# VHH binders against o26951, part 21

Target 1, 206 residues: o26951
Amino acid sequence: VEYTHFKDLQALEMERGRLYETIVVTWDDSMVGNAAPIGVLCTGDDTVTLYLYQGTRTVENVLNNGRFTVNVTLDPLIFTDSTLGDLEEDMFSHYRDFLHLRGADAFFTAEVVSVKKLVKRDRFGESELHVVKARAGDVMRAESFRMALNRGIYAVIESLIAYTRAEFSDPLVLRERIAEMNRVARKVGGPREKEAMRRIIQALES
Below, E stands for the ipSAE of ESMFold2; O stands for the ipSAE of OpenDDE; V2 stands for 0.75 times the mean of E and O plus 0.25 times the DockQ between their complexes.

## First folded at step 11 (VHH; framework vhh_7xy4_2)

Design t04 (at its last look DockQ between E and O 0.64; V2 from the best seeds 0.58)
Fold by ESMFold2, look of step 11:
Formats: C-alpha cells, structure tokens, sequence
Structure t04 (fold): chain B 206 residues (1-206), chain A 123 residues (1-123)
C-alpha cells in the first residue's frame, strides 16, 4: 500500500467535535503490536482525544510509551477480529518508529500531550478511564481512502427505520430505541445529526 | 451577551455540604458541555468535573469522586454542583465553565467562565 503524506487531519475529512471509529495500534517495549477499535474525537487540525478504560492493553501501552497510530478502515472483520482476539503479527507494519495496521486506508502517528484520569458516570454505571489528548504527527493516506467512519448518520438512519415501523411497534420499545440512537448521535455527531434527531423525536410526539 | 453566574458558595464546616448553581444565558445551553473548575488561593485553575450536553454522562477527577455530583437542568439553563463531605482542601473560588460541543478538561481551552463563587471549608 502506497501512502501520501499530508499535513493535518483535514486530509482525512475529520471535523472538530466529531468522534470517529478507528483502529488504534499500540505496542509494548518489545514492539509487540496490539490493535483495538477505539473512538477518536477530533479536537482540532492536529489534535485528538481518546477515552481509554482501565485494564486494556491499549491504555497500558499508551501510558508506557506515549505513542500510537490511528488507523482508518471500513473493513468490519478488522473491527471484529481486533475486538474478539488478537490480530496476527503480520497485520502490523512499521512506519518510522511506529506500528500501524497493514493495509489501512489511512493512518496517522500520534504522541500523547496529556492524560487525565477520571471517573465517568452514565446510565451503565461508573467506570474509570484515562482521557488522553494527543497530537497527530504524520498523516498518511492511501488511494483507497474513502472516509473516516462516524456513527452519527447511521444513528439517524436507524431512528428513521424505527419511526417507519411505529404503527407496528410497542411504543415503549420504540421510544427506548430512539432514545438510545439519540444518545449515539449526540455522542459522536455534530449539529446536523443532533437537529435530525430533534425532528424525529418531535414527529413521534405529534 | 454571554453570561455564566455562579451562586451557592459560602462558609461550611468540614464534612458539610453545599450546592452550587450556575445560571447560563446568551447561548443555547443544551448544545454545550459544561464544567466546574476551581482556583484555590495562590494556585492555578483546577479541573473538577464535566457534564455532557444532554446530561447523560458525567466525569470527575479522582479527588472528588463519590463526594461531588455535577448535574444540569436544560429547561432552566442551569448547571449544578452538589458537594458533600467537604474538606478544607476544597476551599477555593469555584467557576462554571462553558466548553465546546464536546468533552474538554483543560481549563485554558474553555470558551467562557463565570465570575465565580467562593467556597470556604473551615472549622
């Protein structure tokens, strides 16, 4: 795979305030790679934030060496395999002193700027996490690049599908489904996804 | 135009409780993540807690875990901080801060902060 170097995250069409589904590659002191699906929040032209929960190899490696790559792929099997187990050693390639996902449509190098250990509370309960701010270095894009995944539009689409089935659905189940999709859209999306969800919710109430 | 007005501070004994409020105006409150930060006398700003725009997620530094609760009422454009089991080290000027439409924990990156309300914890 042949990559072109770009100066910042605009080359990946990442927007400030949006959370993108990526594969984060980290490694230990022996350069043994690890890959995990991680949502990456774009906070500027070359800045991102990650939410890393305790007890994962990802957070352990990031805290140990302060470097990682963010990899863009649309392959659902890569997301699945890296969640359910470990990717094989041949799924990692070297770029300078970094590892990245072999065949990624794009990747960028990242170096930790700051880490804040926090307690998060939500409807699932309480959890400990490290909120990691990092600076993007080299942004590498292959000709295969199409987009960085954002779940916002799909949350809207799932809500519309549920809405069209409203007459055949238990109203409480429908409301719970759309509330969950609204939570996703507000977590990962921007103003247009949030407005879309407001309109859908209002239509259900009329 | 944009305003954040903190209230509810005061003098309290160790172990006591206070509830801070922050009245927001001049922007669409429900679109923004909100935070509380504090400044102990002679120290820099210290991040305490953040709440998501809908109120569905809250985040806290370890030093206030289990003692402080951030909340919001988007219908009233009001942010709250319930502080229980207060300690002398909690003594500070407390500020309500408007963040962007996503999570931010660095005090220097906030868009706006209010004038503050003093919390003093002493015997």
Amino acid sequence: as target 1 above (206 residues)
Amino acid sequence: QLQLVESGGGLVQPGGSLRLSCAASGFTFSDYWMSWVRQPHGKGLEYIATISDSGGSTYYVDSVKGRFTISRDNAKNTLYLQMNSLKPEDTAMYYCAKGPDYFEFEPSEYDYKGQGTQVTVSS
Scores: ipSAE 0.666, ipTM 0.883, lowest interface PAE 1.1, mean pLDDT 92
Fold by OpenDDE, look of step 11:
Structure t04 (fold): chain B 206 residues (1-206), chain A 123 residues (1-123)
Amino acid sequence: as target 1 above (206 residues)
Amino acid sequence: QLQLVESGGGLVQPGGSLRLSCAASGFTFSDYWMSWVRQPHGKGLEYIATISDSGGSTYYVDSVKGRFTISRDNAKNTLYLQMNSLKPEDTAMYYCAKGPDYFEFEPSEYDYKGQGTQVTVSS
């Protein structure tokens, strides 16, 4: 795959305030690669934020070496395989001293700027969260590039699916599902996703 | 007009407790994650805690974990911070902060904060 170098994240159509579903590639000191689906929050033209929970090689590698790549792909098998297991070694390529996902539609190098350790408490208990702020370096885009998946739009889509199945669903379960999706849209969606959710909710209440 | 009004600060001895309140108006309170930040005298803003829009999730920095509890009452448009086992190092101006459309944990990313309430912990 041939990549073209770009200046910043605008080349990937990443917008401030939006969360994109990506494959984050990290590596250990032996340059053994690790890939994980991670939602990446764009916070500027060259800055991103990752929320990494404890107990993964991803967070360990990031904290250890302060470097990673964010990879854009629409291949569902990459997401699946990286979640259920691990990607094979041949799924990683070298870019300078970084590893990236082989065949990615796009990727950018990232260097950690700051890490904030937080304790999260929710209905599932207590967990450690590392808020990782990173600066994007080289932005590489292939000709096959398509915009990264946005969590906000998927929240809307899932809500619509739930809506179409409402007559076959437990009203309480449906309400909770819609509430969850609305929280996602409010958190990482744009004005249009938020408006979409508003309309869906209104339709369900009518 | 967006307003955040903090209250509940004061002078307490080490080991004491305070409960801060933040009255919010001018926006749909229940739609936003809210945070507490503080600024010690002569220092920069420090993030303390965040609570999700529904109140289902809370986040704390280590320095306040187990001592501080953030909560909210969306029906009253009010954010709270229960502070127990206070220490001298907790002395600061405490601010209620409203986040942007996206969630962030850095004070500089917040859209708005109130005038603050002073908390002084001293023997």
Scores: ipSAE 0.448, ipTM 0.795, lowest interface PAE 0.5, mean pLDDT 90
ESMFold2 (binder alone), look of step 11: mean pLDDT 82; pTM 0.837

Design t05 (at its last look DockQ between E and O 0.78; V2 from the best seeds 0.69)
Fold by OpenDDE, look of step 11:
Structure t05 (fold): chain B 206 residues (1-206), chain A 123 residues (1-123)
Amino acid sequence: as target 1 above (206 residues)
Amino acid sequence: QLQLVESGGGLVQPGGSLRLSCAASGFTFSDYSMSWVRQPHGKGLEYIATIDSGGGSTYYVDSVKGRFTISRDNAKNTLYLQMNSLKPEDTAMYYCAKGPDYFEFEPSEYDYKGQGTQVTVSS
């Protein structure tokens, strides 16, 4: 794959405040690669935030060497395989002293700026989390580039699907689903996603 | 205009409890994560806790986990911090802080913070 170099994350259509589903590639001291689906929060033209949970190879590698790549792909099998197991060695390519996902539509190098260890509590319980702030370095985009998946719009879409099925759904289940999606939209969506959710909720209540 | 007004601070003995409140106005409260930060006398701002916009997730620094609970009532545009098992080292000015429309734990990234409420833990 041939990549073109760009100066910042705008080249990837990443917007501040939005969470993008990506494949984060890390590596150990032996340059053994690891890939994991990670939601990456864009916080600026060249800054991102990652939420890495304790006990993963990803967080270990990131904390160890302070470097990683964020890879954009729409290949569902990459997401699946990287979640259920590990990607094969041949799924990683070298860019300078970084590894990135082979065949990625785009990727950018990242350097850790700061790490905050926190305890997260949610409906799933309590977990240790490392909030990693990183600066994007080289932004590489292939001709095949497509914008990374945005959780905000997907929250809206899922809500609409739920809405269309409302007559066949348990009202309580529906309410919980919509509430969940609304939280996602409010957290990582833009003004339009938030407004969309407001309209959906209003429609459901009518 | 945007306003955050903290209340509930005071003097308590070690092991005591306080419940801080923050009344928010001038923005869509439910669209933003909210945080508590504190500033001990002579020291810089310290991050304490964050609650996401919907209240589904909360985040804590290790020093307050298990003792402090952040919560919110979006219908009342109010942020809360329940502080239990207070320690002298918890003495500080406590601020309610509005971040961007995403999670943030660094005080320097907050859009706004209130005037604060003083919490003093002393025997």
Scores: ipSAE 0.666, ipTM 0.876, lowest interface PAE 0.4, mean pLDDT 91
Fold by ESMFold2, look of step 11:
Structure t05 (fold): chain B 206 residues (1-206), chain A 123 residues (1-123)
Amino acid sequence: as target 1 above (206 residues)
Amino acid sequence: QLQLVESGGGLVQPGGSLRLSCAASGFTFSDYSMSWVRQPHGKGLEYIATIDSGGGSTYYVDSVKGRFTISRDNAKNTLYLQMNSLKPEDTAMYYCAKGPDYFEFEPSEYDYKGQGTQVTVSS
């Protein structure tokens, strides 16, 4: 795979304020790689934020060496396999002092700028959250690159599908489906996704 | 135009409680995460807590966890901060702030429009 080097995240069409679904690659002191699906918030031309829960190898490796790569792929099996287990050793390639996902459509190196610990409280209780701010370094894009995934529009689309079937659906089940999609759209999307969800919810409740 | 009006501050004894309020107008309040930030005299802004637009998730720095509770009433366009077990180090000017259209915990990225409300914890 041949990569072209770019200076910033505009080359990956990442927009400030949007959360993208990626594969974050980290490693330990022995360069043993780890891959996990992680949402990455674009906060500027060369800045990103990650929200890492305590007790994962990802946060342990990031806190230990302050470096990682963000990898763009559309392959659902990579997302699945890295969640359900560990990727095989041959799925990692070296780029300078970094590891990245072999065959990624794009990746960028990242170096931690700061880490802030927060306590999060939600419907699951309380948890420790590490808010990791990082600077993107080398942005590497292959010819195969198409897009970095953002779930916002799909949350809206799923809501519309459910809406068109409302009269044939259990109202409680429908309401929970729409509420879940609204949480997704508000988490990853922007003003247009939020407005779309507001209109759908109002239409169901009128 | 965007307006944020803080109230509810005052002088309290250590161990006391206060409830801060922030009246918001000039934007769609229910679309935004909202935060409380404080500024001790002669120091920079310190992030305290954030609540998401729907109220389902709240976030706190360690120094206030278990003592402070952020909440909101979207029908009244009002943000709240319940402060219990107050300590002298909580003394500061408190500001409510509107973040960008994504979750952000850096005070420099917030919009500040109010004068703040002074909280003084003194024995």
Scores: ipSAE 0.671, ipTM 0.886, lowest interface PAE 0.9, mean pLDDT 90
ESMFold2 (binder alone), look of step 11: mean pLDDT 80; pTM 0.816

Design t06 (at its last look DockQ between E and O 0.63; V2 from the best seeds 0.68)
Fold by OpenDDE, look of step 11:
Structure t06 (fold): chain B 206 residues (1-206), chain A 123 residues (1-123)
Amino acid sequence: as target 1 above (206 residues)
Amino acid sequence: QLQLVESGGGLVQPGGSLRLSCAASGFTFSDYSMHWVRQPHGKGLEYIATISDSGGSTYYVDSVKGRFTISRDNAKNTLYLQMNSLKPEDTAMYYCAKGPDYFEFEPSEYDYKGQGTQVTVSS
């Protein structure tokens, strides 16, 4: 795959405040690659934030070497395989001293700027969360580039699906689901996603 | 208009406890995560804790973990911070804050905070 170099994340149509579903590639000191689906929050033209929970090679590698790549792909099998297990070695390519997803529609190098360690407490217990701020370096885009999936549009779509199935659903469950999706849209969606959710909610209440 | 009013601060000895309150108005309180931040004299804002809209999730920085508890009563539009085992380094102006749901843990992105309540821990 041939990549063209760009100056910042605008080349990937990433917008501040939006969360994008990506494949984050990390590696250990032996350059053994690891891939994980990670929502990446765009925080600027060349800055992103990741929320990484403890217990994964991803967070360990990121904290250890402070470097990773964010990879854009729409291949569902990449998402699936990287979640259920891990990708084979041949699924990683070298870019300078970085690894990236082979065949990615786009990727950018990232260097950790700061890490905030938090403790999350919920009904499931306590977990350690690392809020990782990183600066994007080289932004590489293939001709096949398609914009990364955004969780905001996902929320809208899921809400619509729930809406269409409302007559077959427990009203309380439906309400909870819609509330959850609305939360997602509010958090990482744009104005149109938020408006979509508003309309869906209005329709459900009518 | 949006208002956040902190209260409950004061002077306490090390090891003491305080319970801060934040009365919220002018927006749908239950729809937003809420945050506590503090600002020591001469220093910048420091993130302390976050509680989700429903109260189902809470987040803490390590420095306050096990000592501070963030909670909320959505029926009363009130945010709380229970502070136990207070230390001199906890001395600061404490603010409750509202911000966008993204940048949840970034004080600089918070769009509103109250007037603050002073907490002083000293022997």
Scores: ipSAE 0.752, ipTM 0.910, lowest interface PAE 0.4, mean pLDDT 92
Fold by ESMFold2, look of step 11:
Structure t06 (fold): chain B 206 residues (1-206), chain A 123 residues (1-123)
Amino acid sequence: as target 1 above (206 residues)
Amino acid sequence: QLQLVESGGGLVQPGGSLRLSCAASGFTFSDYSMHWVRQPHGKGLEYIATISDSGGSTYYVDSVKGRFTISRDNAKNTLYLQMNSLKPEDTAMYYCAKGPDYFEFEPSEYDYKGQGTQVTVSS
């Protein structure tokens, strides 16, 4: 795979305020690679934010050496395999002093600028969260690149499917499904996804 | 016209409680995460707490966890901060702030900040 070097995240069509589903590659002091699906928030032309929970190899490696790569892929098996287990060593390639996912449609190097530790409370309880701000360095794009994945439109699509079947659905199940999709759209989407969900919910209330 | 109006500050003894309110107008309140920040006299802004647009997630710095509770009422366009077990180091001007259309925890990057309400904790 041949990569073209770009100066910033516009090459990946990433927009400020959108959260993208990526594979974050980190490593330990021995350069043993680790890959995990991580949502990455674009906050500027060359800045991103990650929300890393304590107790993962990803956060441990990031806090230890302050470097990682963000890798773009649309392959669901990469997401699945990196969650359920470890990717094989041959799934990592070197780029200077970074590791990246071999064959990624795109990747960028990232260096930590700051870390803020917060306590998060939600319906699942309380957890420690590291808010990692990082600056993108080298942005590498292959000809195979199509898009950085954002779940927002799919939350809208799933909601519309449920809406079209509403008269044949248990109202409580429908309400729960729409609420779930609304949480996704508001977490990862922008104004258009939020407005779409608002319209769907209003239509269901009629 | 965007407005954020804080209220509920005052003089309180250590161990006491206060409830701050922030009335919001001029934007779709339920679309944004909202934040409380504070500025002790002669110091910079200090991040305190964040609440998600729906209110389903709350975030706190370690120094206030278990003592402060951020909440919101989207029907009333109002943000709240319940402050319990107050300490002298909590003395500051408290501001509510509108973040950008994503989670942001750095006060310098907030879109708007109100005029503030003074909280003074002293014996």
Scores: ipSAE 0.645, ipTM 0.882, lowest interface PAE 1.1, mean pLDDT 91
ESMFold2 (binder alone), look of step 11: mean pLDDT 82; pTM 0.835

## First folded at step 12 (VHH)

Design u01 (framework vhh_7xy4_2; at its last look DockQ between E and O 0.70; V2 from the best seeds 0.69)
Fold by ESMFold2, look of step 12:
Order: sequence, then C-alpha cells, then structure tokens
Structure u01 (fold): chain B 206 residues (1-206), chain A 123 residues (1-123)
Amino acid sequence: as target 1 above (206 residues)
Amino acid sequence: QLQLVESGGGLVQPGGSLRLSCAASGFTFSDYSMHWVRQPHGKGLEYIATIDSGGGSTYYVDSVKGRFTISRDNAKNTLYLQMNSLKPEDTAMYYCAKGPDYFEFEPSEYDYKGQGTQVTVSS
C-alpha cells in the first residue's frame, strides 16, 4: 500500500469537536505492537485527545514512550479482533520509528503533549483515566481512504427507526432509546447530527 | 439568555461540609456535560470535577477524590457540588461551567462560567 504524505488532519476530513472511531497502535520498548479500537477526539488541525483507562497495554505504552499512531480502517473484523484479542505481529508495519496498522486506509503519527490523570466514577465503581493530548505529525493517506468513522449519523438513523415505530412502542422504552442515542450523538457528532436529534426529540414531544 | 448562577458558598471550619448549587437557564441543560472549577485568590482557574449529561459518569482531580461529589438534577436544571472534609486549601471562588458540545477538561476551553460563589475554609 502506497501512502501520500499530508500536513494535517484536514486530509482525513476530521473536524474539531468530533470523535472518530480508529485503531490506535502502540508498542513497548522492544517494538512489540499493540492495537486497540479507541475513539479519538479531533481538537485542532494537528491536535487530538484520547481517553485512556489505567490497566491497559495502550495506556502503559503511551505513558512509557509518548508516541503512537492513529489508524483509519472501515474493516469491522479489525475492530473486533483487536478488541477480543491481539492482532498478529504481521499486522504491524514500520514507518520510521513508529508502528502502524498494515494496510490502514490512512494513519498519522502522534506525539504526546500532555497527560492529565482523573478519577472516573460510574455505576461500575472508580477507575483512573488518562486524558492524553497529542500532536499529529505525519498524516499518511492511501488511495483506499474513504472516511474516518463517526457514529453520529448512525445515532440519528437508529433514532429515526425508533421514531417511525412510535405508535407500536412503549413510550418509556422509546424515550429511553432516544435519550441514549442523543447522548451518543452529543458525544461523537457534529452540529448537523445534534440538530437532527433536537428535531426528533421535538417531534416526539408533539 | 444563557445563565449559570452559583450559590451555597460560605465560611466553614476545616473538616466541615458545604453543598454548592448552580441554577442553569437559556440552554437545554440535560444535553451538556457540566463542570465545577475554582479560583483561589490571586491564582488561575483550577478544574475540579465534571459530570456527563445523564449523570452516569463523574470525573474528579485527585485532590478532591473521595471528598467532593458532583451531581445534577436535570428536572430542575441544577448542578450540585457536595464538599465534605473541607481543607484550608479548598478556599476559592467556585464556578460552574458549560463546556463546548464535546468533552473538555480544560477550563480555558469552556463556553461559559457563572460569576461564582465564595468558599472559605478557616479556623
């Protein structure tokens, strides 16, 4: 796969404030690769933020050497396999002193700028969260690139499906489903997805 | 018009408790993550806690972990901060804040903060 070099994240059509579903590749001191699906928040033309939980190989590697790659793929099996287990070593390719996902539609190198440690509390208890801000370096795009995945439109679509079946649905269940999708759209989506959700919710209240 | 109005501050002895409130208006409160920040006299803003839009996840800096609890009542458009085991170093002006429409933990990136309520912890 041949990559063209670009100067910033606009080449991947990433927008500030949107969270993209990617494969983050990290490695240890021996260059043994690790891949995990991670949502990556675009915070500027060459800046991103990651939310990494303590006790994962991803956070361990990032804190140890301060570098990683963000990889764009539309292959659901890559997301699945990297979640359920480890990718084989032949799934990693070298780019200078970085590793990236072999055959990714695009990837960019990233270097940590800062880390803030927070304590997160939810219904499952307490956990340590590392908020990692990083600067994108080389942005590499293959001809196969189509898009960086954002779940916002699918939250809207799921909401519309539920809405069209409202007369056959328990109102409490419907409202809970729409509220869940609104939280997704607000977490990951842009202005148009958020406006779409506003209109759907308003229609339900009529 | 967007407004955030803090209340519940005051003077308290070390080890005491206070509950801060923040009344929100002018936006759909339940759509946003909300934050508490504080500013000790003569110092910059310090992030202390965040709660997600549904109230299911809360986030804290280490210095307040286990002592402070952020919460919200979306039916009343109100954000709360329960502060227990207060220490002199907690003395500051406390502000609630509305962030951008994505998660942000840096106070300089927040869209709006209220005018604050003073908390003073002294013997």
Scores: ipSAE 0.648, ipTM 0.891, lowest interface PAE 0.9, mean pLDDT 91
Fold by OpenDDE, look of step 12:
Structure u01 (fold): chain B 206 residues (1-206), chain A 123 residues (1-123)
Amino acid sequence: as target 1 above (206 residues)
Amino acid sequence: QLQLVESGGGLVQPGGSLRLSCAASGFTFSDYSMHWVRQPHGKGLEYIATIDSGGGSTYYVDSVKGRFTISRDNAKNTLYLQMNSLKPEDTAMYYCAKGPDYFEFEPSEYDYKGQGTQVTVSS
């Protein structure tokens, strides 16, 4: 795959305040690659934030070497394989001293700027959360590039699906589902996604 | 108009406890995550804790974990911060804040915070 170099995340159509589903590639000191699906929050033209929980190779590697790549792909098998296990070594390519996903539609290098360590407490107990702020470096885009998956549009789509099945669904379950999706859209969606959800909700209440 | 009014601050000895309250109005309180932040004298705003809209999840900065508890009563539109085992380094002006939908752990992004309540921990 041939990549074109760009200066910032605008080349990937990433917008501030939106969360994109990506494959984050990290590596250990031996340059053994690791890939994981990670939601990446765009926080500026060249800045992103990741929320990484304890107990993963991803967080360990990021904290250890302060570097990673964010990879854009629409390949569901990449998401699946990286979630269920890990990608094989041949799925990683080298860009300078970084690893990236082989065949990614786009990727950018990232360097950690700051880490905020938080403790999350919920019904499942306590977990350690690392809020990782990073600066995007080289932005590489292939001809095959398509915009990264966004949970905002996902929420809308799922809500629409739920809407179409409303007459066959438990009203309480439906309401809960829509509420969940609305929360997602509110949190990570843009104005259009939020408006879409408003319309869907209005339609359901009519 | 949106209002957040903090109360409960005061002077306390090290090891003591305080319970801060934040009365919210002017928005649908139960729809939003709420936050506590603090500002020591001469220092910047520091993140402390977050509670999600339903109260099911709470987040704490490491320095206050185990000592501070954030909670909320949506029926009363009130946010709380129980502070135990207080330390001199906890001395600060404490603010409750409403943030945007994301950037929930970034005080600089918060939409609004109250006037604050002073907490002073000193022997």
Scores: ipSAE 0.731, ipTM 0.904, lowest interface PAE 0.4, mean pLDDT 92
ESMFold2 (binder alone), look of step 12: mean pLDDT 81; pTM 0.829

Design u02 (framework vhh_7xy4_2; at its last look DockQ between E and O 0.49; V2 from the best seeds 0.53)
Fold by ESMFold2, look of step 12:
Structure u02 (fold): chain B 206 residues (1-206), chain A 123 residues (1-123)
Amino acid sequence: as target 1 above (206 residues)
Amino acid sequence: QLQLVESGGGLVQPGGSLRLSCAASGFTFSDYEMHWVRQPHGKGLEYIATIDSGGGSTYYVDSVKGRFTISRDNAKNTLYLQMNSLKPEDTAMYYCAKGPDYFEFEPSEYDYKGQGTQVTVSS
């Protein structure tokens, strides 16, 4: 796979305030690679934020050496396999002093700028969260690149499908589905996804 | 025009409680994560807590965990901070803040419009 080098995240069409579904590659002091699906928030032309929960190899490696790569792929098996287990050693390639996902449609190097530790509370309880701000370095794009995945529009689409079938749906199931999709759209989307969800909810309540 | 009005501060003894309120207007309140930040006299801004736009997730610095609770009422465009077990170290001017339309935990990135509300914890 042949990569073209770009200066910043505009080459991947990443927008400030949008969270993208990616594979984050980290490694230990022996360069043993680790891959995990991680949502990556774009916060500027060369700045990203990650929300890393305690107890993962990803957060351990990031805190240990302050470097990682963000890898763009649309292959659902890579997301699945890196979640359910570990990717094989041959799934990692070297780029300078970094590891990246072999065959990624795009990747960029990242170096940690700051880490803030917070306590999060939600309906599942209490957890510890590391908010990692990082600067993107080299942005590498292959001809196969199509997009960095943002699932905000899909939350809206799923909500619209549910809306068109509302008359034939159990009202409690519909309400739970819409609430779930609204949480996704607000987590990953921007102002237009949030407004779309507001209109759908209002239409259901009229 | 964007407006944020803090209230509910005061003088309280250690171990006491206060409830801060923040009345918001001039923007779609339910679209934004909202934050509480404090400024001890002669010091910089210190992040305290964040609540997501729907109110389902809350975030806190370690120093206030278990003692402070952030909440919101999107129907009333109001943000709250319930402060229990107050300590002298909690003495500061408290501000509510509107963040960008994504999760941000750095106070320098927030929008501040109010005068703040003073909380003083002293014997």
Scores: ipSAE 0.702, ipTM 0.896, lowest interface PAE 0.8, mean pLDDT 91
Fold by OpenDDE, look of step 12:
Structure u02 (fold): chain B 206 residues (1-206), chain A 123 residues (1-123)
Amino acid sequence: as target 1 above (206 residues)
Amino acid sequence: QLQLVESGGGLVQPGGSLRLSCAASGFTFSDYEMHWVRQPHGKGLEYIATIDSGGGSTYYVDSVKGRFTISRDNAKNTLYLQMNSLKPEDTAMYYCAKGPDYFEFEPSEYDYKGQGTQVTVSS
């Protein structure tokens, strides 16, 4: 994939105050890559905010080296596989000292500016949340880039969110939610969205 | 127009308690997360706590966790901050702040804040 370099997040049609579902790529000191679906909040032309919970490789890597990439893709299987497991090594590409998602429609490099550690309390108890503010560096956009919403990818993403919260959810509610999303995927999704749902359902049943 | 009016501040001794209130108007209160921030004299704004729109989730900085409780009553368009085990370090002007449609801990990113209510903790 050939990327064109741009100066700020406007090139990706990211607007201040909006949250974008992305794949955040991080790495350890040995440059072993990690990918995770992360909602990235645009807070300016070159600034973003991430909300990272404890106990993940993503937060560990970000806190350790202060760098990551934000990758834009509409591929439901990437979201699925990065959530259910790990992406293979060949799914990562090098850009200077960064790793990014191979084949991403766009990505930008990010440097951590500040981190705020918070305690979240909800019906499930207490958890540690790291609010990470970062500055976007190089913004790379492929010709294939487009920022579009579709119900197919929505269904997959919602299902994955439900999956990650399964241990805290009523099984009946979870089942109904997944069934609903699967209906949406079957109705308006393409082959990849349908396959993503299949994998999610399989994982829930395993 | 949007208004936030804080109240409940005062002078208390260390170990004492206060309950702050914030009356909101001019917007759909229940649609927005709300925040408490404070500003010690001569210092910048400091984030304290956040509560989501529905009140199901709360967030705290370490310096106040276990001592402060943020809550809201959407039917009354009111935000609260229960402050227990107060310390001299808690002395500050306390502000209620309206957030955007997203979570943000930086006070400068908040849409609005009230006039504030002074909290002084001193023996």
Scores: ipSAE 0.393, ipTM 0.770, lowest interface PAE 0.6, mean pLDDT 89
ESMFold2 (binder alone), look of step 12: mean pLDDT 81; pTM 0.827

